# Designs tried in a protein design chat: VHH binders against Tyrosine-protein phosphatase non-receptor type 20 (PTPN20). Part 24

Target 1, 254 residues: Tyrosine-protein phosphatase non-receptor type 20 (PTPN20), of Homo sapiens (Human) (q4jdl3r159to412)
Amino acid sequence: IMQEFMALELKNLPGEFNSGNQPSNREKNRYRDILPYDSTRVPLGKSKDYINASYIRIVNCGEEYFYIATQGPLLSTIDDFWQMVLENNSNVIAMITREIEGGIIKCYHYWPISLKKPLELKHFRVFLENYQILQYFIIRMFQVVEKSTGTSHSVKQLQFTKWPDHGTPASADSFIKYIRYARKSHLTGPMVVHCSAGIGRTGVFLCVDVVFCAIVKNCSFNIMDIVAQMREQRSGMVQTKEQYHFCYDIVLEV
Below, E stands for the ipSAE of ESMFold2; O stands for the ipSAE of OpenDDE; V2 stands for 0.75 times the mean of E and O plus 0.25 times the DockQ between their complexes.

## First folded at step 15 (VHH)

Design F3 (framework vhh_7nfr_2; at its last look DockQ between E and O 0.81; V2 from the best seeds 0.74)
Fold by OpenDDE, look of step 15:
Structure F3 (fold): chain B 254 residues (1-254), chain A 126 residues (1-126)
Amino acid sequence: as target 1 above (254 residues)
Amino acid sequence: QVQLQESGGGLVQPGGSLRLSCAASGFTFSSYRMSWVRQAPGEGREWVSSISSSGGSTDYADSVKGRFTIARDNVKNTLYLLMDSLKSDDTAVYYCAKEGSWTLDSYPELDYFDSWGQGTQVTVSS
């Protein structure tokens, strides 16, 4: 397992980071060293504006799994985030981070804090219709209104809340339930998955989701291959050896 | 048919205690994790506590840890929630909930909780 991880680290990753490195786009990145490839970045609108997000397509057993991996939104990129979600017709957001971890903001609230008051953005209005706080994750139901058209979109957010700042979840079962719940909730578009940087926990989610789908379909899978595919499309996916190992651990428990 | 029926709610003063019960029927009670979930007025549902099928493991929300105790009697098919040191913020409808079976073979339509009781009102007020 560790040898596999090391082998993955040694592979040259394709792609350029020109868009993310443009002076006008630098402030839109949470981390300077975590950028999307130009070839897989998610363009916004007709002008193909920039967001730190990547399309991820994973092929396993002849089936393609489609995701958007992205960083946790900044205050300045919340509107862009929702634009991305709606433009891609994504109905599920998997958030694998807390807003604050270790005293550091890891993700800005891109949703309303109250059922009573919507989040007002420049181009969108986000309503929290309902939420459920579970032991390991939170379910939020949103109605997102495009102000220009008045069109409303239903989006479900699932936030995993028990991933420690360092390491991996103590309960593999909890994360399994989380991933499965997300998959069950998925209806349209690519599943939008984010943590803070959009590569570590996000990568684990994508990998394990594909594996579970493969198992359900009685298909073979290879974790190294899956992660390799992800890294070809977004640099650093499954960021640490512990995370990589955790992918195997979870699979062994099912 | 799965049936869950809560009881034991009521009005108590801050610092008071209540014991909730949930009578379960229509399924093998001892085979499933059980939970308490509460919902305050105008808010979403909030997980309070869970207990393993055997009763050997318990978990609590941070907001109730040290004050609430979940227990079960598998012979009587009953789930309990002992609530001590009650606070005004504990005011809610409390639901007994059966956790679903989360196997890879499970139906995609399964919710996190398969079944709910009707709930019992707990009001903490001076």
Scores: ipSAE 0.912, ipTM 0.959, lowest interface PAE 0.4, mean pLDDT 94
Fold by ESMFold2, look of step 15:
Structure F3 (fold): chain B 254 residues (1-254), chain A 126 residues (1-126)
Amino acid sequence: as target 1 above (254 residues)
Amino acid sequence: QVQLQESGGGLVQPGGSLRLSCAASGFTFSSYRMSWVRQAPGEGREWVSSISSSGGSTDYADSVKGRFTIARDNVKNTLYLLMDSLKSDDTAVYYCAKEGSWTLDSYPELDYFDSWGQGTQVTVSS
């Protein structure tokens, strides 16, 4: 497991970060050194505007799994985040962080504050239709109304709330249920997955989702290969050896 | 079909106690983890407590730890919630809920809990 992680850390990948490094875009990044590749970044609108987000396609046993891996939104990028979700027709957002951890803001509250007051965007209005607070995660149902047409779009957000400040979850069972629920909830577009930086916990989520889909289909999988594919499309996916090891641990719990 | 019927709600003063019951039928009650979930006026649903199929393991939301006790009787197919030291913030409709079967082969229901009771109102006066 350690040798695999070391091999992944040593691979050189040809890729550019020009869009994320432009002066006008520097304030749109939560971490200045965690950026999407130019070739796989998610564009906004016709002008191909910038958001710190990457398309990720993972292939295993001839099946393809499509995601957007992104950072936790900043106050200044909330509008951009919702535009990305809607332009890609995504119906599931998996959020693998609390808003504040250890006194540090990891992600701004980018959804409607209450059931009573919608979030106003330029072209959309986002309503919180209902929510369920569960032991390990929160389910939020949003309706997004396009102002010009009155057309509504449904988005389910699943926020995992029990990832520890350091390390990985003690309860693999709860994280498995979270991932499988997100997969069952998926209907359209890439699954949008984020934590704080969009590479660590996000990378674990993507890897484990693909692995369990393979297990259910009685199909082979290779965790190193899955992580290698992710890293080709967003730099540094699965940040630490502990996170990489957790991908194996969670499979052994099954 | 699965049937869950809550009872035992009512109006109580702050600091008071209530005991909620949920009669279960139409499934093998002893095979499933059971939960209490509450919904305050104008709010979403909030998990309160869960109990393992055998009754050997219990979990509580932080807001109710030390005040509420969940229990089950697998002979009578009944789930209980003993609520002590009630506060105004505990005012809600309380539901018993059945968690679906979770395996790698059995995707969860579109709703996280696959069955709900009709609920029982608990009102703690201001």
Scores: ipSAE 0.518, ipTM 0.810, lowest interface PAE 2.0, mean pLDDT 88
ESMFold2 (binder alone), look of step 15: mean pLDDT 80; pTM 0.801

Design F4 (framework vhh_7nfr_2; at its last look DockQ between E and O 0.84; V2 from the best seeds 0.00; counts 0 for: pae E 2.1 > 2, framework grips)
Fold by ESMFold2, look of step 15:
Structure F4 (fold): chain B 254 residues (1-254), chain A 123 residues (1-123)
Amino acid sequence: as target 1 above (254 residues)
Amino acid sequence: QVQLQESGGGLVQPGGSLRLSCAASGFTFSSYRMSWVRQAPGEGREWVSSISSSGGSTDYADSVKGRFTIARDNVKNTLYLLMDSLKSDDTAVYYCAKESWTLDSYPDYFDSWGQGTQVTVSS
């Protein structure tokens, strides 16, 4: 599988990063060198404003799986993040990071902290309706109200809390349960998936989700092809050979 | 019909101890991983501890690690939670829960719950 990863690293991929490199957008990126392609970036509103996020469509066995891969929100991009979720009608957010790992801030706390006090944003209000803290992930149920229309949207956030500071989980079991729960929770729009940068753990999530959907439907799959498809749409998806190997390790568990 | 009945809760002083029990019936208890989950008033549910079907492997939430001990008796079909060094933050209803896992229908992490037993830690 190392030869497959090296072959993926050598592919010439089309794409420019002009929007993410604009001076006005530089502070909207968590990492200056991890940017969405101009062609696949998720636009905000009619002005097509910038967020560090990419549409990802993976085709396998005649089925299409639709995601948004994005960085962990910054304090300054929380409004943009929720706007993206609502404009794309997404009902699932998969968060594959803790807010702080190894003493380093990986993602800002972009949701309401209690059941009583909503998060007040420029255009909408986010209510935490319920939460469950499980062994390896946290389930949060949100209602998001657009202030201008009063329209309400339901969003489920699933935060995986057991990814180690370095490498990949030693056991695939906990991550498999997390991904299967996320897929069963999906109803509308692309699944929004993020870690810190939105390419490493996020890439593993997307790959494994497609693989287990194929297994459940008794369809074939090719991990190299799945990763190749996602890399064409967001640069560097599945960052390391260890993460790539982990995608195969998960297949052995399922 | 799966039945889970918790008992052993009560009022206790900070630093005190309690032993919770959960009587299980209506399924092959020894075939399933079992968990304790708690819920404080006005809060969400929080996983506390899990034990493998044989009892050979246990896991604990960081908030209770070193203070709580999960155990099971597969002959009596009973799950236990031994709680030591109790704190006010441990005040909650404690539930016995049976884990669910299937590719076909996994919308919920746990498929069966007890009625719960109240634990109150107050000075």
Scores: ipSAE 0.475, ipTM 0.799, lowest interface PAE 2.1, mean pLDDT 88
Fold by OpenDDE, look of step 15:
Structure F4 (fold): chain B 254 residues (1-254), chain A 123 residues (1-123)
Amino acid sequence: as target 1 above (254 residues)
Amino acid sequence: QVQLQESGGGLVQPGGSLRLSCAASGFTFSSYRMSWVRQAPGEGREWVSSISSSGGSTDYADSVKGRFTIARDNVKNTLYLLMDSLKSDDTAVYYCAKESWTLDSYPDYFDSWGQGTQVTVSS
């Protein structure tokens, strides 16, 4: 397992980061060293504006799994985030981070904190219609209204709340349930998955989701291959050896 | 048919105690994890506590940890929630919930709910 991870680290990854490195786009990145490839970044609108997000396509057993991996939104990028979600017709957001971890803001609230008051953005209005706080994750149901058209979109957010700042979840089962619930909830578009940087926990989510789907379909899978595919499309996916190992651990729990 | 029936709710003063019960029927009670979930007026549902099928493992929301105790009697097919040191913020309808065996087979995390029992903490 560790040898595999090391091999992945040594692999030269294709792609350039020109868009993310543009002066006008630098402030839109949470981390300076975590950027999307130009070839896989998610363009916004007709002008193809920038957001730190990547399309991720994983092929396993003849089936393609489609995701958007992205960083946790900044205050300045919340509107862009929702634009991305709606433009891609994504009905599920998997959030694998807390807003604050270790005293550091890891993700800005891109949703309303009350059922009574919507989040007002420049181009969108986000209503929290319902939420459920579970033992390991939170379910939020949103109605997102595009102000220009008045069109409303239903989006489900699932936030995993028990991933520690350092390491991996203590309960593999909890994360399994979380991932399965997300998959079950998925209806349209690519599943939007984010943590803070959009590569570590996000990568684990994508990998394990594909693995679970493979298992359900009685298909073979290879974790190294899955992660390799991800890294070709977003640099640093499954960021740490512990995270990589956790992918294998999760599989053993199934 | 799965049936869950809560009881034991009521009006109590802050600092008071209540014991909730949930009578379960229509399924193999001892085979499933059980939870208590509460819902305050105008709010979403909030997980309170869970207990493993055997009763050997318990977990609590941070808001109730140290004050509430979940227990079960698999012979009596009954789930319990002992609530001590009650606070006004504990006011809610409390539901007994059966966790789904698998998320692939059931649409929700919990596949069965009781009707709930009202707990009101007020001076």
Scores: ipSAE 0.898, ipTM 0.955, lowest interface PAE 0.4, mean pLDDT 94
ESMFold2 (binder alone), look of step 15: mean pLDDT 81; pTM 0.816

Design F5 (from D3 with S106E D109E; framework vhh_7nfr_2; at its last look DockQ between E and O 0.84; V2 from the best seeds 0.78)
Fold by ESMFold2, look of step 15:
Structure F5 (fold): chain B 254 residues (1-254), chain A 124 residues (1-124)
Amino acid sequence: as target 1 above (254 residues)
Amino acid sequence: QVQLQESGGGLVQPGGSLRLSCAASGFTFSSYRMSWVRQAPGEGREWVSSISSSGGSTDYADSVKGRFTIARDNVKNTLYLLMDSLKSDDTAVYYCAKEGSWTLDEYPEYFDSWGQGTQVTVSS
C-alpha cells in the first residue's frame, strides 16, 4: 500500500496551472499551491472565468463516474461556486469538512443559515428549504435561483461533520453510509465534492464511491488505478499515506 | 406495521426535568438501534441521542451531553429519554425514531419510522 502511494507520488505528471496563477485569480484560491490543471478546470460562463475546481472522470469496468472536485468556497468565490453548480446541472454537493476545525477556517459558510431568510448573492438567491442534522452528517435542501433568468435548481448538500481534526475517521461505517447516501441522492450532472483544499478528503470520497459502485455491480476495481486517474485531472488527489490507506481499510470493512 | 408512540412531554421551567417514553410495537424492538430526534418550530430536525439494540452503547448530541440520558427496556419495548437541567432552547417536539437497516445494495432512509412526537416547552 505504501509502495503504491510512493509510486503515485513519483509519477511524472506534466501539466500547467496558468489560470490559477494569474494575478487576478490568485485571491480566488484558498491555498496558493493547490490549483486545478488548465486542461481540466471548470470554466464559468461563456468567458470561461476561473474557479478552483476540476472535472474528474473515473473509468472502471467500462463505467464512467463524473465529479467536480473543488476547494471549499471563499467569501469572494461564493457567487462563482453557485454559478458552477447551476451551469453543470449538479444536484448533489458533498462537503467533507466543518466550516472551522481546530480553530482554523476550512470553508466559508456559503449557504443560508436559516429557513426564513435566503442568502442574497450578486447573481443568485439561495433558499434553504429544509435540513436534517444527523449524528455524522447534515442534509440540506436548497433551491438556487439565478436572478437574471429566474432559472431554479434543486440542490441537496450533504455535509460530513465527523472527520477528525487529524488523520482519518476511526469508524469507517459512518463515512461509508455518507458516501452511499450521496450516491443514492445523485440525479443530474457531476457530483460536486469538496473539503477545504478539494484534494485530500475529496480524493478519498471519489475513490471509495467508485469502489463501492464497482462492488455493488460485481465488477473489479484497482484503488491505485482509480487514484492515478484522479491525479491526472487534479493534482495531488488523496493527499497523504493515511488517506490512501484508509481507502483500502474501508473496503476491508464491507 | 411499525408503531411508535411518545409520551411524557409538557411545560417545565428552566432547570427542570422531564422523562419521555416511547412505546414500540409491530417490529422486533430489541433488534434495532433507536434514537430521539427533536424539531423546534420553524427549524429542521435535529438528532438528540441514540442507543444500541442491546442498550450497551449510547451517543448524544453535544448540545445535550451531560443533561440527557437515553435508555431502553427490551422487555417492555419502551425507549426513554431522561432530560435534566432543561434550557429554553430544548423547546421542541421530540420524536422517537427507528434507524433503518443498512446494506451496501439497499440504503434505506436514515430513520425509517417515526412517532407522532411529544411537545416539550421550557419557559420561565
Scores: ipSAE 0.588, ipTM 0.844, lowest interface PAE 1.6, mean pLDDT 89
Fold by OpenDDE, look of step 15:
Structure F5 (fold): chain B 254 residues (1-254), chain A 124 residues (1-124)
Amino acid sequence: as target 1 above (254 residues)
Amino acid sequence: QVQLQESGGGLVQPGGSLRLSCAASGFTFSSYRMSWVRQAPGEGREWVSSISSSGGSTDYADSVKGRFTIARDNVKNTLYLLMDSLKSDDTAVYYCAKEGSWTLDEYPEYFDSWGQGTQVTVSS
């Protein structure tokens, strides 16, 4: 497992990060060193505006799994985030981070904090229709309205809340349920998955989701191959050896 | 058919205590994790506590940790929630919930069965 991880590190190909490095886009990145490839970045609108997000397509046993991996929104990029979600017709957001971890803001609230008051953005209005706080994750149901058209979009957010600042979840079972619940909830568009940087926990989610789908379909899978595919499309996916190992551990639990 | 019936709710003063019960039927009670979930007016549902099938492991929300105790009697098919040091913020409808079984072949439901709930009101 460790050898595989190391091998993956060596395969990191230098990609083009021109868009992310544009002076006008630099502040739209949470981390300066975590950028989307130009080839896989998610363009926004007709002008193809920038968001730190990547399309991720994983092929396993002839089946393609389609995701958007992205960083946790900044205050200044919340509107862009929702634009991305709506433009891609994504109905599920998997959030694998807390807003604050270790005293550091890892993600801004891109949703309303009350059932009664919507989040007002420049181009969108986000309503919280319902939510459920579970032991390990939170389910939020949103109605997102595009102000210009009045078009409404239903989006489900699942936030895993028990991933420690360092390491991996103590309960593999809880994370498994989280992933499967997300998959069950998925209806349209690519599943939007984010953590803070959009590469570590996000990568684990994508990998394990594909693996579980493969198992259900009685298809073979290779974790190294899956992660390699991800890294070709977003640098640093499954960021740490512990995370990589956790992918294997989870599979052993099923 | 799975049936869960809560009881024991009521009006109590802050600092008071209540014991909730949930009578379970229609399934092998001892084979499933059970939980308490509450819902305050105008809010979503909030997980309160869970207990393993055998009763050997318990978990609590931070908001109730040290005050609430979950227990079960598998012979009587009954789930309990002992609530001590009750606060106004504990006011809610409390539901007994059966945790779903996870299989690879089926998408898991976190809770696949609910009771009708019992009202707990903490007020001076």
Scores: ipSAE 0.925, ipTM 0.968, lowest interface PAE 0.4, mean pLDDT 95
ESMFold2 (binder alone), look of step 15: mean pLDDT 81; pTM 0.805

Design F6 (from D3 with S52R S101D; framework vhh_7nfr_2; at its last look DockQ between E and O 0.85; V2 from the best seeds 0.79)
Fold by OpenDDE, look of step 15:
Structure F6 (fold): chain B 254 residues (1-254), chain A 124 residues (1-124)
Amino acid sequence: as target 1 above (254 residues)
Amino acid sequence: QVQLQESGGGLVQPGGSLRLSCAASGFTFSSYRMSWVRQAPGEGREWVSSIRSSGGSTDYADSVKGRFTIARDNVKNTLYLLMDSLKSDDTAVYYCAKEGDWTLDSYPDYFDSWGQGTQVTVSS
């Protein structure tokens, strides 16, 4: 397993990060060293504006799995985030981070704080219709209205809340349920998956989701291959050896 | 048909105690993890506590840890929630919930069955 991880690191070929490195886009990145490839970045609108997000397509056993991996939104990029979600017709957001971890903002609160008051953005209005706080994750149902058109979009957010600042979840079972619940909830567009940087926990989610789907379909899978595919499309996916190992561990639980 | 029926709710003063019960029928009670979930007025549902099928392991929300105790009697098909040191913030409808079957081959809801709930009001 560790050998595989090391081998994957060697495969990290530098892609082109021109868009992310543009002076006007630098402030839109949470981490200066975590950027999307130009070839796989998610363009916004007709002008193809920038967001730190990547399309991820994983092929396994003839089936393609489609995701958007992205960083946790900044205050300045919340509007862009929702634009991305709506433009891609994504109905599920998997959030694998807390807003604050270790005293550091890891993701800005991009949803309403109450059922009573919507989040007002420049181009969107986000309503929290309902939510359920579970032991390991939170389910939120949103109605997102595009102000210019009045079009409404239903989005389900699933936030895993028990991933420690360092390491991997203590309960593999809880994360399995989280992933499976997300998959069940998925209806349209690419599943939007984010953590803080959009590569570590996000990568684990994508990998395990594909594996579970493969198992259900009685298809073979290779974790190294899956992660390799991800890294070709977003640098650093499954960021740490511990995370990589966790992918194997969690699969053994099923 | 799965049936869950809560009882034991009521009005209590802060610092008081209540014992909730949930009578289960229509499924193999001893085979499933059971939970208590509460919903305050105008809020979403909040997980309170869970107990595994064998009754060996229990989990609690931080807000109730040390005050609430979940238990089950698999012979009687009954789930319990002992609530001590009740606070005003504990005011809610309390639901008994059955966890779904989380085999990979199934796509259950997290909780696939709910009771009607029992009102707990903590007020001076």
Scores: ipSAE 0.931, ipTM 0.970, lowest interface PAE 0.4, mean pLDDT 95
Fold by ESMFold2, look of step 15:
Structure F6 (fold): chain B 254 residues (1-254), chain A 124 residues (1-124)
Amino acid sequence: as target 1 above (254 residues)
Amino acid sequence: QVQLQESGGGLVQPGGSLRLSCAASGFTFSSYRMSWVRQAPGEGREWVSSIRSSGGSTDYADSVKGRFTIARDNVKNTLYLLMDSLKSDDTAVYYCAKEGDWTLDSYPDYFDSWGQGTQVTVSS
């Protein structure tokens, strides 16, 4: 497993980060060195404006799984985030972080605080219709309305709350249930998946989701190949040896 | 059909105690993980505690750990929640809930059956 991870780390992946490195876009990145490739970045609107987000298409056993991997939104990019979700017709957001972990801000609270008051953004109004706090994750149901058109869209957000500050979850069962619930909830568009940087925990989620879909269909899979595909489309997906090993650990528990 | 009936709620003072019960029927109670879930006025539902089918493993939300005790009687098909050191923030309707049947290719709602709820009010 270590050999595979080192091989992935050493592979030279050509790609450019011109959009993310433009002066006008540098403030839109949570981390200055975690950027989407120009070729796979998610454009906003007709002008193809910038957001730190990447389309990820993973092919396994003739099936294609479509995601958007993105950073945790900044205060300044909340409008952009919801625009991305609406424009791509995505109905599921998987959030694999708490807003603050170990006293460190990982992601801005980009949704309505309560059932009572919608979140008013520049271009959108986001209503929290319902939520359920579960042992390991929170389910939130949103209705997102674009102010200019009146168009509305239902979005289910699934926030995994028990990823430890360091390492990987001790309870594989809980993360499996989380991923399968997210997959079952999917109806339209790419599944939007984020953590803080949008590459570590996000990469694990994507890998395990594809693997479990393959198992259900009695298809073969190769974790190294799946991670290699992800890394071609967003740099550094699955950040650490421990995260890579965890992908195998989850599968072996089944 | 699955039926869950809660009882034992009421009005108590801060620091007081209550014992909630949930009578279960229409399914093999001893085969399922059971939970208490609460809902405060104007809020969503919040998981409180769960107990494994055997009764040997219990889990609690951080907000109630050390104050609440979940238990089950698989002979009487009854789930219990002993609530001690009650606080105003514990005011809610408390529901007994059954976890859905999970498989890799079938995934129901997280909880697929609910009781009617019993009101707990911590005030005055």
Scores: ipSAE 0.608, ipTM 0.853, lowest interface PAE 1.4, mean pLDDT 89
ESMFold2 (binder alone), look of step 15: mean pLDDT 80; pTM 0.805

